# Ledger of designs, part 7: VHH binders against HTH-type transcriptional repressor CarH (carH)

Target 1, 299 residues: HTH-type transcriptional repressor CarH (carH), of Myxococcus xanthus (q50900)
Amino acid sequence: MAERTYRINIAAELAGVRVELIRAWERRYGVLTPRRTPAGYRAYTDRDVAVLKQLKRLTDEGVAISEAAKLLPQLMEGLEAEVAGRGASQDARPHAETWRESMLAATQAYDQPRVSDVLDEVLAALPPLKAFDEVLAPLLCDVGERWESGTLTVAQEHLVSQMVRARLVSLLHAAPLGRHRHGVLACFPEEEHEMGLLGAALRLRHLGVRVTLLGQRVPAEDLGRAVLALRPDFVGLSTVASRSAEDFEDTLTRLRQALPRGLPVWVGGAAARSHQAVCERLAVHVFQGEEDWDRLAGT

## First folded at step 1 (VHH)

Design d04 (framework vhh_7xy4_2)
Fold by ESMFold2-Fast, scan of step 1:
Parts: sequence; structure tokens; C-alpha cells
Structure d04 (fold): chain B 299 residues (1-299), chain A 121 residues (1-121)
Amino acid sequence: as target 1 above (299 residues)
Amino acid sequence: QLQLVESGGGLVQPGGSLRLSCAASGFTFSSYAMAWVRQPHGKGLEYIATISGSGGSTYYSDSVKGRFTISRDNAKNTLYLQMNSLKPEDTAMYYCATRGYWYKSGEFDYKGQGTQVTVSS
């Protein structure tokens, strides 16, 4: 829906132009009209970055910036016509992959300021659900795989996961509160993996569901007390860590018994799908895919 | 409307090779880690291999490491599994799956209809 945008520091890197020079070109020659985000940041589009690249090329070739600025409309029209003619012929990697690769490299180097800058850029450039689906969740998956294979340390995994978590929580608080339905979301007892739960909360809020997020390590009895106080339309539970069928059934039975009879309970995550038969026997819904979002939202 | 359609299965002799394909649609393919999983008749799902959205990271189960290669073509929204040195134990229904929503433990958000691989003399 929204056009992709970049903060000035990322636009500078993409175009190969210093931040100070971009500001000077804007102020003196009016070659760019960057939008402002609702947060007040300068927002540079892909077209703005292309403009900066052309200005850099011309000035690198010895053309004065004042003359380059005059040539820009004709050059950009030619580029736009060329792109339109090729249509769907895309051979460059998408920006989402570039951001993920930049954050991964910064994580490997323990460059926390760099990870932070790229995260801010992602969140300025993409709507919340796209930021999660196209950048943050794939990044966490890549980091998890590299940690599991031994190519990333626990410290590197914790660094990036902590920073991503902070941004996801901020996105969730900025999301519409929701008004027509209410869900309580929590992880299984002893489950520490909460990023998928945060993503589910974000998506449900965008579907108009009011979400009370209880997070990781919620004991069954505490969940029961919260539900009695809040009286939600459903409970959503996340379970990722591998468990035996016996341990899974014991935990889910305690959870089901702690909750009011007849209250819909949904379980998502890899462990739920691994133990789907147990969920069915206990009359608990397993999140299976995209169509279940509408069922949770009551639409 | 997320769809995963597997193809390329069939009957092969022990020691033979097959290449499986998975055509993905209804989502931004390059943004999701993808996996291959298999299910022998009457048994549970077994994880085989995972590949990151960019293709830069791959992970394999010990049972197939060195014999199978997972790859992807993001321009074509297609996931591949090159299977070499096939054994009777590799006989199973093979599914491609997304692995983006909950990212740990080689587990899955969605899988397709599958393609049958039978290794027999």
C-alpha cells in the first residue's frame, strides 16, 4: 500500500552521497522534495534515491551541481520510460533482503548502532505488517538458523533479537487498539520464544482485534486469573520449543482446565502443529494458515 | 491464498537422483525461509532441510547431509531439493513448507499437498 521510503542516512548509502551533501543539494537547488513521516523524519523514496544517484554520476563526471539539477527532469523521464518498458524484469535483490543482509553483517560485528539505524529505516520505509513479514521475521529466522548451525554465537543472537523485540513492542503499541473483539495472547508455560507471538498480536490488532499480550513464561493459573478478569472472546497461545507428546498433552490439559469451559483456545507455533492430534482431542484450535486470521478476528 | 505446489517426485532405483520443485504463490517468497519435510507412510513428519529467504544460509538433517542440496530461485518463486544417492529409507511424501513465522527448531507455518518419492529396485 504505502510507497517504500528511507531515512537520509540510508538514502545516502544507497546513492553513494554524503548526508551533508544531500542536505546542501536540497536546500540550494530544490532537486528533492522528501516527504516527512508522521514521526517527522525526512522520507526518501526509491525515486529520490535514483535522483541522488544521477546527481552523483553527473557531478563525478565534472558537471556542476546547478547544471546537473537542470538536466535531471529529462534524465529521470528517460529512466522511468526504460523501467516501464522492461516491466516485471527485476534482476536486483529487493530492498528487504538488503536490509536483512546489512543487519546480519552488523550483528556479526557487534555493531549495535548500525543494527539500530537499519531497524529505524525499515520501520520508516514499510507499513508495520510488511516490516514484520518482509524484514524482521525473515531476519530472526536467518539468525536462528545461523545460531543453530554454529555460525552465530549466543551473544550475537541475543543482541539482534533484543533489538528486534524492542521495535516489535513499539509497533504493537502504535497499532490500532481494536474494538469489536478481544483476545488474550500468551506463550506456553516455560516457553521463552515470543517473537511469533508479537507478530500475531500485531496482525490481530491490524484486523481490529483488541489484544492483551501477556508474553512469555505465563503459568496456567496466572493465565486463568487474567482471563477471568478480562473476559476475552478467545485465548491465543504460542508454543515453539520441542516437547514430547506426553509433556505437550500434560501442559495443554492444565491450560485447558485453567480456562473457562467453552472459551475458544487457539494454539500456534511449530510445537502445536507437531502435536495436532493432542490439540484436537482437547478441543483446542490449531492455527493452520492465513484463513485462520479471519476466524480469530470474527470476520 | 498462500499456495505451495510440489512436483518432481517419482519412482527411482537406489543410488539414483531426483530434483523436487516447489512453486510458491500468494506471498513475498524471497522474504520467507523455506523448508523441505517428508512423511513416510504411517509415520510422523521428518525435517529435511531449510534455506533462508536470501539463500545465504542452509541447514540439513544428519540423515541427508552431503546427499541432498536445497536451493531457491527467488525470481521464479521456486524452491528446489536436489536428491542424490537415494536410499530406500528416503521413500516418503515430500512437502515444501514456510519457516518464517516461528523461526526455530526446523518447524513449519504451512505445507503444500506434497509429491511422492519412492526408492525401490
Scores: ipSAE 0.005, ipTM 0.221, lowest interface PAE 10.6, mean pLDDT 77

Design d05 (framework vhh_7xy4_2)
Fold by ESMFold2-Fast, scan of step 1:
Structure d05 (fold): chain B 299 residues (1-299), chain A 121 residues (1-121)
Amino acid sequence: as target 1 above (299 residues)
Amino acid sequence: QLQLVESGGGLVQPGGSLRLSCAASGFTFSRYAMAWVRQPHGKGLEYIATISGSGGSTYYSDSVKGRFTISRDNAKNTLYLQMNSLKPEDTAMYYCAKEGWYSGRDYFDYKGQGTQVTVSS
């Protein structure tokens, strides 16, 4: 099929770069050679937009455009590696499903050595974030659904959940240390759902953020004391369990009051999205999706 | 096999209306919060609206509040999004999403294949 192309105004919008900067970069550094339409206008491909995004990221990080342009071969290799990675993801998709099915069957049979062996295979074959997103999180979701439907017992659910949790904690300890930004992560008071918070911690560590993970059932006052001692750049809170609007507002108000006024507070999870207006009134950011990881990481 | 199948998208003029539907199967629909999310071409996913499992609570992003209405019919395993006063900025692929407890992201563990909404004269 034909490759999509964009006019310069649309490419500028998609890349977050002013039209005048794109023209200047083309004139001075030859960073792009966009196609010409039959009418003679510039046509930018998805690859061209990706290049513009990388140049913007480097220049926003303080790299001069002349130096960023010299890095284009490396950026192209990185983009090719991403394309190859996506191709490998397509190739790995059947294997990811096979691993999940194998672990589920082993869990039903109480075959702990088999679950362990497959977890080891997954973590050897995939980078940590990919292992979590493509295998471990979908597995835990499947296990939760089967437990709710009665096709898995509580003991079977606990067996696999404990083994996955242990591996996630291990991956967190192995993740790179952050230097320039520090976040404190906790669940809402009385919140028991921790796996999403562990996944968030893992992603932030790989984005170079130092993470202090406090976990489940942290009272507002104790979070406040930890924050005063640690002086993080932000606090991230997870809230999944359904709450009334009144209970949510009461809890969030206590949390906001326990934390320094100028400290950024981010809340994620189903309950946060269900109560976004409350979060806005209390000057709390709601995690909305992929773009917010960069905001949390300060990039 | 969990499936979410969106429909109802199309081309519409600014100020127009569309109603999106999502047919859900493979899970106990009434036990999960459901959401609509959208993805403009070349951009990230944007949360639009969430509805609780019972339908008793609904919440919206500021960009659509007062214009869009999320609803569900648990007897039919169907999620809806009524979109009024459509703007060119609403142009995106729209996805139905199931709330996931173990997703590792603070949103949905599954989304459907989507339905395209284009707002243009």
Scores: ipSAE 0.000, ipTM 0.166, lowest interface PAE 15.5, mean pLDDT 78

Design d06 (framework vhh_7xy4_2)
Fold by ESMFold2-Fast, scan of step 1:
Structure d06 (fold): chain B 299 residues (1-299), chain A 121 residues (1-121)
Amino acid sequence: as target 1 above (299 residues)
Amino acid sequence: QLQLVESGGGLVQPGGSLRLSCAASGFTFSRYAMAWVRQPHGKGLEYIATISGSGGSTYYSDSVKGRFTISRDNAKNTLYLQMNSLKPEDTAMYYCARSTYWEGSYTFDYKGQGTQVTVSS
């Protein structure tokens, strides 16, 4: 259960600060003391990224970096107080709710820079899985509900979903590299809903599983070719869009036949759960709960 | 603290009906999709139904379509499962679960303590 670290280029992306500027701030103002990997590269923690994000905010507001650096002890105290507050047995977290409301309001106003800033604040303040569970997944749920009720337009939904997707992909890039187990993850053919798949990929990476993510709209024959080349320990598939039992069975049969016999295939999402009996008949596992994560990770 | 408390289980005869309830607290109930899942003795978890936060969308497993109805009362922070035409195969521990992603996540982030349903003559 080692602390997550990022290379400087990923830390720069997460904090919105150029690599050259991070190096200058470290050298001239001593604002960070990044760890070193065994290979000698700089390793930035979630806390380091949070510090960079706070310094960027102050300098963007016109505060000189030398003055912002002097405020660092207060910034660190504020971050520690927030972390301590979250450690209490209070599940109604004012910051999580406030971040979701701020992003929703900004989305309604087409204020992409504001949505971006709040997303970066969330990812700087919370560890990746906590950010996903407490803010990003609830936000996507809320956005989906408001789109369904007509409160949010298709354009507004797409704006926030694309921005969340970009951040989740960055987190996957920065996630721990697993080497003892390998999974290939893809959506069903013609399936466009990928956020659940991205969340699954993030969770598996944190469990030490190496993940090859193929994404949306993967045809059965293309998945088969990828699996032959990659030789994974399992395949995970996401299916959300509603389908008839016959259409689901036809698609899953083609997928099962495209993959080596004996290779474990797992399916998740609303449509997979609806057609569980079909999955069982085709020797495909339906992902249903916390215990299945350990099974996929081989623990 | 987040809590899900199931109730309404019991012994019923085949062909009978039963209504399960789940009282939710510690989160903004109307903003989360909710699900019912069950676990027969000595078997794995079986998905039953999911309902969106607004109640506008529902999903059912093939095994319960036409027999079970999922619903919610957001004013009371309560999730329901109306079970009709019960069969011995419906005998299981039934759990209320919160989903983080309404369009389909791989997992449920919280699960309650459960309520036992036994269908026997």
Scores: ipSAE 0.113, ipTM 0.568, lowest interface PAE 5.9, mean pLDDT 81

Design d07 (framework vhh_7xy4_2)
Fold by ESMFold2-Fast, scan of step 1:
Structure d07 (fold): chain B 299 residues (1-299), chain A 119 residues (1-119)
Amino acid sequence: as target 1 above (299 residues)
Amino acid sequence: QLQLVESGGGLVQPGGSLRLSCAASGFTFSRYAMAWVRQPHGKGLEYIATISGSGGSTYYSDSVKGRFTISRDNAKNTLYLQMNSLKPEDTAMYYCAKDSWYTGPFDYKGQGTQVTVSS
């Protein structure tokens, strides 16, 4: 690919500089201005990594970071010439925002072939998790917002959602099966929004977790029977549709009672965060951020 | 670059009110759901509220429902949290975050704004 970008942890590994030091250098000396993806992640280019490598080399040789920062313009002259060649390719390449805008426009026009072509381009250009985080999930959010505001019809929303779903399912089939840790994933009873669950399954498989995906509309008692047969290390549940605290507590209580005591139960999705106190009372974990992926993976 | 700058916190007595603001830049603000989260001293992050990109949908944690109101001004790229009937339990560092109904990542790069409710 012409346009390679990395998150800060990967840039840190590639450059041999710890994340905290990169943040300090950016904040105090302005040595980097990493792009932000529409998803809000820092996007470090190959040029940014090269800058970090130069700063590390200089500081390892005893040059203070403030002095190293002053030397960068001179040292980067040759690198700037090289990057200019690649930069033209980056400028010509669709960014995550451009891909989403293109798919949105095609969706509005009922241009299914164009949506398909752009999805294929995205998945060829980005690794599966990046494609989901930076393009597909933001697209689904934007489509949902426009549907709520009346800019998109139900038919347009269904068109793009079904096409994205098909691609996510394909990625899940291609993802490696883990051996050492096993999770059973399902939607909350009567929950039909499964895209977040599919994304979670994809991420967990890439973290080496074996995932049994049960999907939508699994009754609590059926989930209990599946868990007894499969003996997973945890259960993950997704809930998106808004519901009252009482309704949520009733449903979660039945789920907790249907599952073995001591088995970790995790709930994620937009609606789960609204009922944190209910989850805590029922000894159920709420997925709250990036650190929870490692907890689920047992790493 | 995505930047989120929180303000409006302070010391207030129980039963008082505060209005928090979050100035957003570096992304198309109106197209993303936004959230408020808080972190009490020595405790984990607690979700407070989310508002959709259009402002048409709002979600609240049970602990603040009826007392807090999330709102946004897309023309000013600003997110707000109106906090009424404040309790000592509301004491925390408050952060705004770009939210996603599908991924739910919250990435805190700023300093937040401290709210202290004390008599």
Scores: ipSAE 0.169, ipTM 0.619, lowest interface PAE 5.5, mean pLDDT 80

Design d08 (framework vhh_7xy4_2)
Fold by ESMFold2-Fast, scan of step 1:
Structure d08 (fold): chain B 299 residues (1-299), chain A 121 residues (1-121)
Amino acid sequence: as target 1 above (299 residues)
Amino acid sequence: QLQLVESGGGLVQPGGSLRLSCAASGFTFSDYAMAWVRQPHGKGLEYIATISSSGSYTYYSDSVKGRFTISRDNAKNTLYLQMNSLKPEDTAMYYCARDYEWESGDYFDYKGQGTQVTVSS
């Protein structure tokens, strides 16, 4: 069973408790032991959210947090008994792999209503970042590989990609507005693959970064103009489509020259990883993995 | 740009008092919990006090409880630390810090340049 988990910002919304109170309660009273994702993020379960709701209720009623924390084991026993009475089969959730397989099968059958239904189920069951990391991004990767091998048609690839894109844009607009750092995100000029960029925007916003998303087909001159007006802490660029080392270097050189000296520039995507030596020569950071999210967020 | 600017430090005799101030800019101050931390020469950072975004909740380390008071003025984007009954062991660089979840277990994502407090006769 894929146990539903939430990032701290989402847990805060669900429980009606501000993020800073959750941190203080955890730090000072040890009332929560949030799990960590493989990426190192705090993962708050439905039980953790229930704990936060009970602590809020008691403190709103005038109970001191230290006393509320002592009452927590008794309150959680009562909640667990109530939840058990509902029947475990009703709360059973499919595994991420099962959702991906269902959407792939529906895509092969041109069954758009079923793809839509499964996407709705995924987004109801998982928080936005987990839905992206465990279901949507792996699905898009699998679809892309099957299209390249000839197992999926162009029409099938377009069908699922457009549906996933619409949901990601919706999640991004619903994500918390960042307050502590500011990043400008864009694709390389002539780059059409934007799903990775949308995923990066979603993750950074949940880490508290204010994101200005410029998207596809941003000329270097226009990016430079936007950066002068916005004064961000960094620029993040996505590049996926295969290109020669010479073309990559030429494009990245123009981008670097259009941006203020000393402004950190990060490049992600398959093409960036294929041309790391070029990035190093041009003093551009290559996004390698999960640890780099903290560096981008300034944490 | 996000900035935290501390002031009010100085030389004071044991038993004396000091009031530290921190001017915040570049973010919505009222949305964040704030903290005071200190670093004695050659030692690690020591947590002193935290105040919630609204000011309704305050927390103190045992070493300063009853002697120090943290407060904030959200209209002025300013954080304060009132320090009473100062002792030589309170000598440290004092930092204003914004409370943020640090993946490595540190909850402060930014601190200012600090203000030196020296308790000596």
Scores: ipSAE 0.000, ipTM 0.120, lowest interface PAE 16.4, mean pLDDT 77

Design d09 (framework vhh_7xy4_2)
Fold by ESMFold2-Fast, scan of step 1:
Structure d09 (fold): chain B 299 residues (1-299), chain A 121 residues (1-121)
Amino acid sequence: as target 1 above (299 residues)
Amino acid sequence: QLQLVESGGGLVQPGGSLRLSCAASGFTFSDYAMAWVRQPHGKGLEYIATISSSGSYTYYSDSVKGRFTISRDNAKNTLYLQMNSLKPEDTAMYYCAKEDYYDWSGEFDYKGQGTQVTVSS
């Protein structure tokens, strides 16, 4: 049977332990042995999450982390039972793939109530970041590709995209308020694909970053004015729509020039990855994977 | 259980061609966007190309656009990279990666063990 794994941000949400604490506990006490993806990122199992929950419980009760770590062997039977119980509970509910298939089928049938019901079920069953990463983002990607290939109509694409957007915005407003690090997020000028940006905002909020989300169609000059007023620690920009290297360089040059010289600028999305050399020449960071979330969050 | 196995690398002269393959198993290949990335010795990972789950969209880094072609065969669970007009700067370990191109980061950024491409003399 395939074993479920989670990235550190998801493991943190599931266990109720901040990412910084998980790293400190792993580094200093060796209580976790997270698996590694082939790319080298940490992959936390249900057992790892159960260990984090027990460490949190003990430290919340006033036990020092070094002492809590010593107590884990005595809790092994409880940890194994908890892992088995969570596996059984999740097995009772549709898996991510089944939810995506159900929503796609409902979208094809113009069954708005069914799409809504499945979205509600997903968001009740999964933590917000896991819901986005395993269900909503893959669904939106699939829907977008089917629309482009002619398998889905514009109306079908709009139906599901609008419903997903509304739920993501709601989750973002409910996300923990960040205090110590501040990012301003916007789409590239004339970029209309904002779901990836909403996902990035949600992840950053859960990492404790304060996020000011400006959304779609922000002109470079307006972004510059906002940044001068808000004084963020970084700017994050999203770009998905394909562009020529020349067009991308022209747009990014105007964005870079509109922003303070020393301010870190990050660009994410499919189009950013296509033009990495341009980004490097303009002293702009390209978001490439999980480890970059830590760099953005300052953890 | 998830496995990505790259092959097709080797030593080639400047201007030559190579075709890389990536055999995927342990997941539903047709549900995921796939990418090729490379890492020159002692340097960081460099993005090369992405192909959507259906194959309808492709993206290329500026350094390889017009020279490399990414493709996939969902019936065979295989990803390909056709590399033409190879240059010494293309020398790197090439990795197949499972990736969601729609978002800032894919939640499945797995890469295999890689296949070495060396372009010299």
Scores: ipSAE 0.167, ipTM 0.603, lowest interface PAE 4.5, mean pLDDT 80

Design d10 (framework vhh_7xy4_2)
Fold by ESMFold2-Fast, scan of step 1:
Structure d10 (fold): chain B 299 residues (1-299), chain A 122 residues (1-122)
Amino acid sequence: as target 1 above (299 residues)
Amino acid sequence: QLQLVESGGGLVQPGGSLRLSCAASGFTFSDYAMAWVRQPHGKGLEYIATISSSGSYTYYSDSVKGRFTISRDNAKNTLYLQMNSLKPEDTAMYYCARGEYDFWSGDYMDVKGQGTQVTVSS
């Protein structure tokens, strides 16, 4: 039986505690003993995340961290019972499935008030990044598949996508701006799929990265001009729509040439994963998963 | 408890075929995109293929496109990778992964199994 583990960035996100604070709490109070992977990286369990959530709750209520740490052994009995009793629901999958089904049904019925009510319920129940990962992104993927297969109309797809987009943009503007590190995020030229890019922007802001979001359909020349003015630490590009290796290479070559040599360029999305060899030849990083969050955040 | 268990690896000659399986448990398999990734000895992880939750959409790295086929059986909670025309360069530990968060698409891989070794050698 494999126990689920997380890198520090994901543990921080799940617990609502900054990475720097987790490190400080570990160093000063010994409240966590995270596992080490064979490669030597720290791995946080669901129990570790529950501990962090409890410490955050107490410190948010005005309890000093030194006192909260002393209470931890007594609280662990309750946390272990909670973790065991809610093992399946720790990932919010049962609720996530119910919310997605409700929003899909309301979308099919053109019931905008119901879609809005369920969205508000999701965002009240889950932290922003978890709401995106567990409910909103899977919903948008399902809606996209149903639209492409003809089981949802263009109007139904637009209804739910526009409502989700409005909420994500509001969450992004509410997130801390960041100051240490700056990224410019844009879609590939002619790319219209921006929901993943919005999710990336939201996660990076919560990791303390300043994000300039340029969005859909940014021509290479315009991106180059923006980068010269803004001087970011990296550029992140989204590419979802299927394209041939030749078209992908042509577009990415123009993008690479429009950007300063030595500036890190990251690409993500289904099309990027399909054309990894092209990205390697052009000295462009493909977002592969969890470990790359640390690299982008400079942690 | 959330678990992914890979199987089907082994020793095969160049030009041969293997079918890898991944048995998933502890989560609603049909709700997640799934991926195959590999790690050659002494090298980093390499993305191989992704399949959508419904199985309707598949994506492949250029190095395996036309040779490998990803598929799933949601009724059996099982992910597959059919590998044809195997090359020595395909030698690696192969891992099944539940969709880890990918910034740009909104999907993620947050679980990876223990792996199954594929060796292509004469």
Scores: ipSAE 0.014, ipTM 0.313, lowest interface PAE 7.6, mean pLDDT 78

Design d11 (framework vhh_7xy4_2)
Fold by ESMFold2-Fast, scan of step 1:
Structure d11 (fold): chain B 299 residues (1-299), chain A 119 residues (1-119)
Amino acid sequence: as target 1 above (299 residues)
Amino acid sequence: QLQLVESGGGLVQPGGSLRLSCAASGFTFSDYAMAWVRQPHGKGLEYIATISSSGSYTYYSDSVKGRFTISRDNAKNTLYLQMNSLKPEDTAMYYCATDWEYSDSFDYKGQGTQVTVSS
């Protein structure tokens, strides 16, 4: 099984250490030897993040980094023994359910500070992609279903969705701009469901892709103008809301015609999967799952 | 021990061409994305171009797009920059760099090669 790894910006966020400082510590004191991805990016393990957290704690207490580096083997030995003794408690699935239940209860009570506290705990405990996949996306799905069934009010739905959106946008802004491959991401014209697009943007940035996120309400002609200016390697479009086959084909045809012929176009979401034959006829790729992330990232 | 050695700079007239080379050693060159950056006298570092580890993807600053071409030969551990239609404002010390990750900071860079464009 492949071990979980993080890009330097995510490792910095998880450990509370500036990227510049991590680089200086690696270069000057050799306290970390992160792996490299096939594309040459640093790949930090959970152990590497734990090392960074220990170094930050010691230096925050006034210990010089050179002295902290000397103490590190002893501290990591103790940490490894403790982790080995509690392997089962590293499973995030029980925590994910508890965090979702806590946020749902707080949402029902209109307790914004508690929702905020739990969101902060989730983002401190899990890397952004896992936080999205295991906690935030299931929570938003559950909230949506409860709102449709009348169990939650519109105000309760808005409370939690706005707070989640703010955190996701903040994570995107914190992610470094990629340099190797560039994607432009937008919703279908008149599509309002943005959370899936934000999740896709987070995943692509984690994979080192530069993402220009245009979001909701981008007309085909405006997307075409943006693409001519930005010259991306691909365009990714999200479409969730149900549409007739005729409306879908008309919209996608205009999108395809607004974009350069050789530019790869990818479409994801429930509506795209409902209209795969149209996508195939227009030479547009339909996002099918995990294997396609590497294709989009150019790996 | 990681080493980067730039060469190929010199004095050239406006509209001329130069080809820069960077010989890399002490690391697995084919695993790293590489960049060219420059520093005009008395000014800060300016990003020029990046090439992916495989050579399949390239990116350029707007100031050199269409005039400069970055390439690499992984079998020879060498990075290249083909500079055409040179302008006086291209005058700078040129460096190759590794560990270039989305920012102006570099973990490693070479000694540089001077390019002077004058009539």
Scores: ipSAE 0.000, ipTM 0.146, lowest interface PAE 15.7, mean pLDDT 76

Design d12 (framework vhh_7xy4_2)
Fold by ESMFold2-Fast, scan of step 1:
Structure d12 (fold): chain B 299 residues (1-299), chain A 121 residues (1-121)
Amino acid sequence: as target 1 above (299 residues)
Amino acid sequence: QLQLVESGGGLVQPGGSLRLSCAASGFTFSSYAMAWVRQPHGKGLEYIATISGSGGSTYYSDSVKGRFTISRDNAKNTLYLQMNSLKPEDTAMYYCAKVTYIYRGGQFDYKGQGTQVTVSS
């Protein structure tokens, strides 16, 4: 009486998943146990539709269905706790915060196996973009700040950064290869901070953009040569390290001059935002919001 | 569902001070860098300052360096902007924004209604 159910075609429409995929997922991965009506039809509950939405979200973000199926129990437990009320029973501290604290403590102790175990747990529990935004990038930012303040050594910073980078590169290889648009991504010349660039590459691939990732320390002239050969639809550049307005303008001017006049150039990172007026004068776009990702992807 | 509520704006004379606050809800506040952004009447959005999730790193626009201080209280899910030595050019609607770490803080969410700051004699 209280529980509403749907037939497979309606569940498919509500979840945005093809009927064929629902049947395959149920049969091959056991992700759903739909009830049966007295007439023998499959009856999907609102919870079943939520499961399908989670699976679609994970697979759209590049997680293989077999891996997404393994993540379901913990994701559904979180959803059920949310549905049951705002965590009055077990208002667990956000897992993202707990994972970051655990990895930071392990890093301070040079406990590489524990950092690895927590990274595995994070990547099993969260879709790639959410893992990056809520755990991996905040962790690396915190580690960098602690290194700068002297509470963390260079060796500790390198340990965790190398481990996170390896996992992020693995996620990039697993991400869908786009067909509609092509972007070339690189850091500013002499820029060593690549985490933001890797995150941008991951998001763009999940939006269906083909990404050529050139990475750190690409000289302006070499970027120009690569662009002439690849002929991308845009160039995305990352710049994080603090710079004077003069130094930023000199570097960006060399980059703009090395690239074809009509080619869109996008710049992201803390330094780009600090020098937005320089970017505007040089006809370079600054990443400012979610809308910009859709523009780069062509939708 | 992300929600940001700005407050603390008002009318102030040149050389004066104001302290803005932003109450955040609907996301894990400590996981995200936060920013202040402003929009003068009839102009585009201008970045003002960013603070990391932990509060250990701050970044400022050249136009406000030395005059403004960004800070946060993660226990209260609140972001602050201390504005000193205010100039007529600081007149704008001020918004707080959630920053993702893609491109190391590449995106902002201007969910709040903003708080108006007017610097005029």
Scores: ipSAE 0.112, ipTM 0.574, lowest interface PAE 5.8, mean pLDDT 81

